# VH-VL binders against Uncharacterized protein C1F7.10: the designs that were tried, part 4

Target 1, 238 residues: Uncharacterized protein C1F7.10, of Schizosaccharomyces pombe (q09921)
Amino acid sequence: MIRILVINPNSTVQMTESVKSVLDDCTPPNVQLEYLTCPPEGPKAIECVSDGVRSAAVLMKYFEDHPPQVDAFLVSCYSDHPLVTTLRETYRKPCTGIMQASILTALSLGRKVSVVTTTKRYEPLLTDGIHAMGISDSVFAGIASTGLAPLELDSKPRAEVDALLARTALRAVNEMGADVICLGCAGMTHMAHVLEKAVGPNIPIIDGTKAGVELLASLVRMNLFTSKQGVYQAVGSD

## First folded at step 19 (VH-VL)

Design M3 (from L2 with heavy chain W104F)
Fold by OpenDDE, fold request of step 26:
Structure M3 (fold): chain C 238 residues (1-238), chain A 124 residues (1-124), chain B 107 residues (1-107)
Amino acid sequence: as target 1 above (238 residues)
Amino acid sequence: QMQLVQSGAEVKKPGASVKLSCKASGYTFTSYWMHWVRQAPGQRLEWMGEIDPSGGSTYYNEKFKSRVTITVDKSASTAYMELSSLRSEDTAVYYCARGGYDMFTQYLRPFDYWGQGTLVTVSS
Amino acid sequence: NFMLTQPPSVSVSPGKTARITCRGDNIGSKSVHWYQQRPGQAPVLVMYYDSDRPSGIPERFSGSNSGNTATLTISGVEAGDEADYYCQVWDSSTDHVFGTGTKVTVL
């Protein structure tokens, strides 16, 4: 049995529950998922880089007091969250974030990747995170958003939101040149079908949460581990 | 159609407790958080605390943490705020306000709906 | 503790533009919300996430946020705009914080 710890870097339980609702229906064979919500000492949300740093610190302290007994770590934040790097440094176990997982999966399927989001709020942060992966604009088509304000997503009719999402997906493909699309957050899982219908059967749609679990499971099955030579050499533990 | 309706004005003596209610309608009660914010006469708004009705998790302003308790009755779509050991400086209008966590942006929501406010007067 | 400072008052003539500032250390990295509170009434959200307008808020309301200052701008000020205005942010250390408030008077 492969044990994967799915970590919500927010202290908001609501996010953990939402991720759980997605993964519980699509857990790979011989994989057991465990879920961890950031302790209440951590931030309720990640709205800036410093929030991420704080959450990482809180979680790392938590792991000192509660050593994880899992085979891999999935950080459930669609960003270049510092917890990913910190976990890779601290442990030999494979670790990835859902953003990284989605991008790597996408690049296994196409040559031009776009991230589709509901709003523009964190486009700069996502772009920076993807570039930090060493992904150049030659293979990154960019971020495409619906243009809706965040509260409009909640107040507008679902049909209208879906229509805008469909147009956004088509823009990613037809104007930005994307041949693979990543969902821009964990909350978009239920919207995947809207994108799929819009862009057609030739464009893969990647859910980073699902991709993360599958990638980690594959790494564990291959008996692979985080490199302990180079960036992550400082500390090595299982 | 979304509305927050608060309980009526209260007059209390120092040392007593007060429990205010906020009934929500027009939206899914458990999908949003409920906040309590107070405003003393001529003073600025002051956040007191919040509750997630779905799981019951609460966060409080450290200033009030020892005296405030926020609860919900999901069946009645109603949030409550109890403030104990009342002092004269607790005289204020108390508001409930809807907030929450946005699953798409991963940001906290602004307070987009407010109750009408409840005046609490603390006097000897 | 994270603090937000606003000017105590802003006076403006009808039809002119009012600018209300909200200062905080590196507030530009945070999401700023604005609330309007008319006398004797509950606050109303008039701007969120720096520059997004809620439904029903006229276009003459706009917002910006950079550096250490967020600004709510009201163009074509009307008598009905006379109110107290509060900025608000969420800080991971201090949680929700409101500004000191600005009384806008329409002359």
Scores: ipSAE 0.807, ipTM 0.916, lowest interface PAE 0.7, mean pLDDT 95
Fold by ESMFold2, fold request of step 26:
Structure M3 (fold): chain C 238 residues (1-238), chain A 124 residues (1-124), chain B 107 residues (1-107)
Amino acid sequence: as target 1 above (238 residues)
Amino acid sequence: QMQLVQSGAEVKKPGASVKLSCKASGYTFTSYWMHWVRQAPGQRLEWMGEIDPSGGSTYYNEKFKSRVTITVDKSASTAYMELSSLRSEDTAVYYCARGGYDMFTQYLRPFDYWGQGTLVTVSS
Amino acid sequence: NFMLTQPPSVSVSPGKTARITCRGDNIGSKSVHWYQQRPGQAPVLVMYYDSDRPSGIPERFSGSNSGNTATLTISGVEAGDEADYYCQVWDSSTDHVFGTGTKVTVL
């Protein structure tokens, strides 16, 4: 039984429940998922680099007091979150984030990946995060959003937002050259369905939470571990 | 039309408690958090705390945490704020405001709708 | 604790531009929201996430946020713009913080 800790790095419990609802019906055989919400002293949202740093600090303190008894770690935040690299530095067990897992999975399936997300505010943040992985524009088609601000999205009927997401996915394929799409957020089964209907059966749509669970399970089954040579070598060792 | 309607003005003695209400209409009550913000005469706005009506989770400003309790009645689409051990410094207009964590965008919302305000006067 | 400061007042002639600053340490990494409050009334959201306008706010309102300063700019100022203006951020350490407020006077 492979035990994977799924970590919501913000303190909003509703977000953890949303991720759990997606994964409970998608858990692979011989995998047990455990869920952790960042303790309440951590940030309730992660909107900038410093929020991610505070989130990681709170969670690392929590792990000092509650040593994790799991085989792998999944950081369930679609971002370049510093907890991923911090856990890799601290533990040998495999660790990844849902953004990273989605991109790696997509590049196994298509030539050019795009991320489809909701609000335009994600476009520069996710672009920077994906470039930080060393992913070049030769295989990355960019981030596509509805082009709307968050309160504009709030004010629209769900059907209208779905139509905007469908058009966004079609733009990613037809104008940006993507042949595989990643969902740019956690816990959204409905969004996957909308995008699948829009782009048709020849474009894979990748859910990063599911991709992350499957990737980590495969790494554990392969008896692989986080490198302890170089960047992730433990601090304070000889 | 979206509307936040607050309870009427209160006059209280020091040491008493006050419980204010905020009734929401025109939107899905459990999809937004409710905040309480106060403004003493001539002073800036000051956030007191918030509640997520869907699960009842609360967050409080440390300044008020020992004296404030925020609750909801989901069936009445109404939020409440109770402030205990009142002092003369608690004389202010108290607002409810809509906001909170947006599950769709995963950002925290600004306060996009406000109640009309409730004056609480604390005097001997 | 995270703090936001604003100038106490700004005077501007009709048709000119008012610039209202909001200063905080590295505020450029935060999402800044702005509220207009007329005498005796509740605040009204006029700008959010630095530069996004809510529905019904005219294009002459704009916002920016960089470094240690966020700015609300009101071009073509009208008498109806006379009000108090507050900036606000959410900070993960301090939670929701409002600025000290700026009274805009249109003369």
Scores: ipSAE 0.552, ipTM 0.838, lowest interface PAE 2.8, mean pLDDT 91
Fold by OpenDDE, fold request of step 26:
Structure M3 (fold): chain C 238 residues (1-238), chain A 124 residues (1-124), chain B 107 residues (1-107)
Amino acid sequence: as target 1 above (238 residues)
Amino acid sequence: QMQLVQSGAEVKKPGASVKLSCKASGYTFTSYWMHWVRQAPGQRLEWMGEIDPSGGSTYYNEKFKSRVTITVDKSASTAYMELSSLRSEDTAVYYCARGGYDMFTQYLRPFDYWGQGTLVTVSS
Amino acid sequence: NFMLTQPPSVSVSPGKTARITCRGDNIGSKSVHWYQQRPGQAPVLVMYYDSDRPSGIPERFSGSNSGNTATLTISGVEAGDEADYYCQVWDSSTDHVFGTGTKVTVL
């Protein structure tokens, strides 16, 4: 049995429950998922870089007091969250974030990757995070957002939101040149079918949460581990 | 149509407790958080605390933590705020307001719906 | 403690532009929300996440946030815009904080 710890870097339990709702329906065979919500000492949300740093610090302290008994770590935040790097430095166990997992998976399937998001607010942060992975614009087509304001996702008719998502996905493919699309938010998992229907059967749609679990499971099955030479060379445990 | 309807005005003596209610309608009660905000006469808005009805998690302004208790009745889609050891300085209009956690942005929501307010008067 | 400071009052003639500032340390890294409160009424959200308008809010309302100052701008001011305006942010250490409030008077 492969044990993967899915970490919500927010102290908001609602986010953890949302992730559970996605993964409980698609957990791979011989994989057991454990879920961790950031302790209440951490931030309820991550709205800036400093929130992420605080989150990471709280969680790392938590792991000191509660040594993880798992085979891999998944950080459930679609960003370049500092917890990913910190876990990789601290442990030999494989670790990835859902953003990184989605991009890596996408690059296994295509040559030009776009991230589709519901709102424009995330575009700078996601772009920066993806570039930080060493992904150049020759491979990264960019971020495509619906143009909707955040509250409009809740107030507008579902059909209208879906239509905008469909158009956004098509823009990513037809105008930005993407041959693979990543969902730019964990909350978009249930919207994947809208994008798939819009772009057709030749464009893979990647859910970073699902991709993360599968990637980590594969790494564990191959008996691989985080490199302990280079950036993550710090003394690791487990 | 989304609405927050609060209980009526209260008159209390110093040292007493008051419990206000806020009934929500027009949306899924457990999908959003309920906040309590007060405003003394001629003063700014002041955040008191919040509750997530789905799990019952609460957070309080440190200023009120020792005296305030926020609860919910999910079956009635109603949030409550109890303030104890009342002082004259607690005389204010108290508002409930809808907020929460946005699953798409992963940010906290603004307070997009407010109750009509409840006046609490504390006097000897 | 994180604090938000607003000017106590702003006076503007009808048809002109009112600018309400909200000052806070590195507020540009935070999401700022704005509320309008007319006399005797509950607050109403008029701007959120710096520059997004809720449904029903006129395009005359706009918002910006950078550095240490967020600004709510009301162009073509009308008599009905006379109200108190409050900025608000969430801070991971101090939770929700409101500004000191600005009374906008339409002359």
Scores: ipSAE 0.810, ipTM 0.918, lowest interface PAE 0.7, mean pLDDT 95
Fold by ESMFold2, fold request of step 26:
Structure M3 (fold): chain C 238 residues (1-238), chain A 124 residues (1-124), chain B 107 residues (1-107)
Amino acid sequence: as target 1 above (238 residues)
Amino acid sequence: QMQLVQSGAEVKKPGASVKLSCKASGYTFTSYWMHWVRQAPGQRLEWMGEIDPSGGSTYYNEKFKSRVTITVDKSASTAYMELSSLRSEDTAVYYCARGGYDMFTQYLRPFDYWGQGTLVTVSS
Amino acid sequence: NFMLTQPPSVSVSPGKTARITCRGDNIGSKSVHWYQQRPGQAPVLVMYYDSDRPSGIPERFSGSNSGNTATLTISGVEAGDEADYYCQVWDSSTDHVFGTGTKVTVL
C-alpha cells in the first residue's frame, strides 16, 4: 500500500476538501491518500513569495513534532512553492508539487503547453515558477487567464463562466499554440470537464493533483528516491 | 438582495462584555467568511477577526485575541462577536463584513458587503 | 507589524483627478483593496485586487500597485466622491491591515 501525503500548504480547510473531492474518484490501486492542511498559524492563502516561505516554515515545524509516516509527498499548491525543495532536502522519499507534476506530464504528451487559470493575477508568478523549472518558451506557450474577477464569478450565471473558460482554452490552443493544457488551479472538478468539451478530443487536459498522485505512486513503485547527492543533501546526512 | 443587519447600540461599563450580532441574507451564508471590523471615533478601521461558518474556523487579530470570540449560528445565518474585559478605548462602531477564501482564485476576498455598524459605548 | 500609511487629505476640483496613495513596505506583492466611507456610514468597496472594480463602481475609479505604493485614482471627480478612503491588504504575518485613511475634499 503506497501512502502519499497530500499537503495543502495554506491553512484554509475548504481548499483541502476541494482537493479531496477531485481525488476521491481517481485514487490509483494500492494507493492510500492522507491529507494535511497547514496548521492555523500558517497563511490562510498563498498570494506572494513570502506567504509560501511562511507556510513552508510552519509545515517543517509541524513535521518536527509529527514525523511523517508516508512513502511520498505531494504539495497541492499550483505554484513554485518552497515546501517542495525543503521536503526534498529533508527526506529521501519522493516529493513534488502539482504545478511541477502537471508540466512534466504535459511535456510527455505535447509539444507546447499552456496553463489555463482564472485571473491575470497568477500570470507573473506562474510564469516565473515554470521558467524556474528550466522550461523555456520553446515548449511553454504561456498562461491563459479568463480575466474574470472573483466577485464577478459570484454574480454571473454558471453558463457565462463556463463560456469564458471555454474561450480561454480555445485562445490557448488557437492563438498561443498550445497542444496540451494544464489546469492552473487545485480542486476544481468542473473546470476540467468544461475545458475538455471546449477544445475537443485531440488536446489533453491535465489536472495537476491527479498527475502528482500518479507520478509519485509510479516513483515509489519503481523504488526511486530523492537524490542525496548535491543540493538535496541535508545537513547531517552521509 | 444581499444584506447584513446588525444588532442595536450598546452601553457598557468597563470590565463587562458585549455580544453583537450580524444577520446575513441574500447569499449562501456558509460560502463566505464573516469578519468583524471596528472604528473608534476619528480613527481608522481595525480588523478584529473572522470566522468561516462552514467549519467554524476562526482567526483573530493578535491585539484582541485574548478578549474576542466570534461564533455563528448557521441555521439563523447569524454571526456573533463577543468582546470581554471592556475598556473605555473599546468605544467604537463595530461592523460585520463579508469576505473569505475564494475557492476559484484561491486568494482572500475583499470585504465586499458591510453591516450598518453597531455603536458600543464603554463609560466609567 | 505590516503598516499602511496614507496622506491625511487630498483636495481636488470637480472634474479633475484625485490620486490617493497607500504606502507599505513591498505593498506591490500584496493584493490591495480600497473602501469609500461617507460620514456616519459603513465603508463601501470601490476597488479590489489592486485594479479590479466591483459592480456599480464607475470606470473613472482605477487602481495600481507596485513597489511600495498603491494608488487609487478617481478621474472626473464629482461632489459625491467626497469621503474618507481606506486601503487594505491581507498580510500573512499581520493579517488584515487598513491604511490610515485619506479624506478627499471636492472643492
Scores: ipSAE 0.635, ipTM 0.862, lowest interface PAE 2.1, mean pLDDT 91

Design M3 (from L2 with heavy chain W104F)
Fold by ESMFold2, fold request of step 26:
Structure M3 (fold): chain C 238 residues (1-238), chain A 124 residues (1-124), chain B 107 residues (1-107)
Amino acid sequence: as target 1 above (238 residues)
Amino acid sequence: QMQLVQSGAEVKKPGASVKLSCKASGYTFTSYWMHWVRQAPGQRLEWMGEIDPSGGSTYYNEKFKSRVTITVDKSASTAYMELSSLRSEDTAVYYCARGGYDMFTQYLRPFDYWGQGTLVTVSS
Amino acid sequence: NFMLTQPPSVSVSPGKTARITCRGDNIGSKSVHWYQQRPGQAPVLVMYYDSDRPSGIPERFSGSNSGNTATLTISGVEAGDEADYYCQVWDSSTDHVFGTGTKVTVL
């Protein structure tokens, strides 16, 4: 039984419940998922780099006090979150984040990947995060958002927001040249359905949470581990 | 459309408690957090705490944590704030405001709607 | 603790531009929101996430945020803009923080 710890790096419990809802329908065979919400002293949202640093610090302290008994770690935040690299430095067990897993999966399936997300505020942040993975624009078609601010999205009926998301996905395919789409946020089953319906059966839509679980399960089954040569060796290790 | 209606003004003696209400209408009550913000005469706005009505989770400003309790009645779409051990410096207008973590955008909302405010006067 | 400082007052003539600053350490990494409060009334959101305007707020209101300073700009100031203005951020260490407030007087 492969045990994967799914970590919500913010302290908002409802976000963890949302991720559970996505994964309850599709847990791989012989995999047991365990869920952790960042302790309450951690940030309730991750909106900037320093929030990510604070959440990682709180979670690493938590792991010092509660050593994890799992086979792999999934950081469930669609971002370049520093917990991913910190866990890789600390543990031999495999670790990835949902953004990273979604992109790697997409590049196994298509030539140009786009990320579809909700608000325009994510466009520069996610572009920077994807480029930080070493993913060049030769295979990355860009971030597509609805172009609206968060409260503009809040004020619209759900059906109208769905139509905007569908149009955004079609723009990613028809105008930006994407042939595979990643969902640019965690825990959004409905968004996946909306995009699938919009772009039709020839465009894969990747949920990074699902992709992350499957990737980690595969790495564990292959008896692979986080490299302890170089940048992920523990500080003070030889 | 959307509306936050607060309970009426209160006059209290030092050492008493006050419990204020904020009734919401025109939106799905459990989809937004409710915040309490106060303003003493001539002073800035001061956030006191918040509640997520869906699960009952609360977060408090450390300054008030020992004296404030925020609760909700989901069936009445009403949030409450109780402040105990009142002092004269607790004389202020108390507002409820809508906000909180947005599950769709995954950002924290600004306070986009406010109640009309409730004056609490603490005097001997 | 994360702190937000505003000038206590800004005087502006009708038709001119008012600039209300909000200073905080590395505030440019935070989402800044602005509220207008007229005497005896509840605050009203007039700007959010630095530069986004809520529905019903005139386009002469604009905002910016970089470095250590966020700014709410009101061009073509009208008598009805006379109010107190507060900036606000959420900070992961201090939680929700309001600025010290700026009284805008239209002379």
Scores: ipSAE 0.562, ipTM 0.843, lowest interface PAE 2.6, mean pLDDT 91
Fold by OpenDDE, look of step 19:
Structure M3 (fold): chain C 238 residues (1-238), chain A 124 residues (1-124), chain B 107 residues (1-107)
Amino acid sequence: as target 1 above (238 residues)
Amino acid sequence: QMQLVQSGAEVKKPGASVKLSCKASGYTFTSYWMHWVRQAPGQRLEWMGEIDPSGGSTYYNEKFKSRVTITVDKSASTAYMELSSLRSEDTAVYYCARGGYDMFTQYLRPFDYWGQGTLVTVSS
Amino acid sequence: NFMLTQPPSVSVSPGKTARITCRGDNIGSKSVHWYQQRPGQAPVLVMYYDSDRPSGIPERFSGSNSGNTATLTISGVEAGDEADYYCQVWDSSTDHVFGTGTKVTVL
């Protein structure tokens, strides 16, 4: 049995439950998922880099007091979350974030990757995060976001929101040149069908949460581990 | 139409407790968080605490943590705020306000709907 | 503790532009919300996430946020704009924080 700890870096339980509702229906065979919500000492939301740093600190302290008994870590934040790097530094166990997992998976399927998200606010941060992976603009088509304000996602008719998502996906393909699309948020999992319907059967749509679980499971099965030569050599323990 | 309706004005003596109510309508009560914010006469808004009605999770302003209790009755779509050990400086208008967590942005929501406010007067 | 500082008052003539500032350390990295409170009334959200307008808020209202200062701008000020305005942010250490408030007077 492969044990993967799915970490919500927010102290908001509803996010964990949302992720759980998605993964419970698509957990691979011989894989057991465990879920961790950031302790209440951590931030309820991640709205800036400093929030991420605080989240990571709280969680790492938590792990000191509660050593994780798992084979791999999945950080369920679609960003270059510092917890990913910190876990890789601290443990030999494979670790990835859902953004990283989605991009790596996408690059296995296509040559030009776009991330579709709901708001423009995340575009700079996501772009920087992807560039930090060493992904150049030759393979990164960019971030495509809807023109909706955040509260409009909640207040506008679902059909209108779906239409805008569809349009955004088409823009990613037809204008930005993407041949693979990544969902830019864990909350978009239930919207994948809208994107799929819009762009057609030739464009893979990648859910980073699902991709992360599968990737980590494969790494564990291959008996691979986080490199302890280089940037992650500092602590290197299980 | 979405609205928050608060209970009526209260007059209390120092040392007493007060429990205010906020009834929500026009939206799914458990999908949003409920906040309490107060405003003393001529003073700025002051956040007191919040509750997630879906799970009951609460967060409090450290200033009030020892004296405030926020609860909900989901069946009645009503939030409550109890403030104990009342002092004269607790005299204020108390508001409930809708907020929450946005799953798409992972941001906390602004307070987009407010109750009409409840005046609490603490005097000997 | 994280704090938000606003000018206590801003006076503006009808038809002119009012600018209300909200200062906080690295506030540009946070999402700033603005609330309007008319005398004897509950606050009303007039701007959120720095520059997004809620439904029903006139285009005369705009917002910006950069560095250590967020600004709510009200162009073509009307008598009805006379109110107290509060900025608000969420901080992971202090949770929700309101500014000191600015009284906008229409001359």
Scores: ipSAE 0.635, ipTM 0.868, lowest interface PAE 0.9, mean pLDDT 94

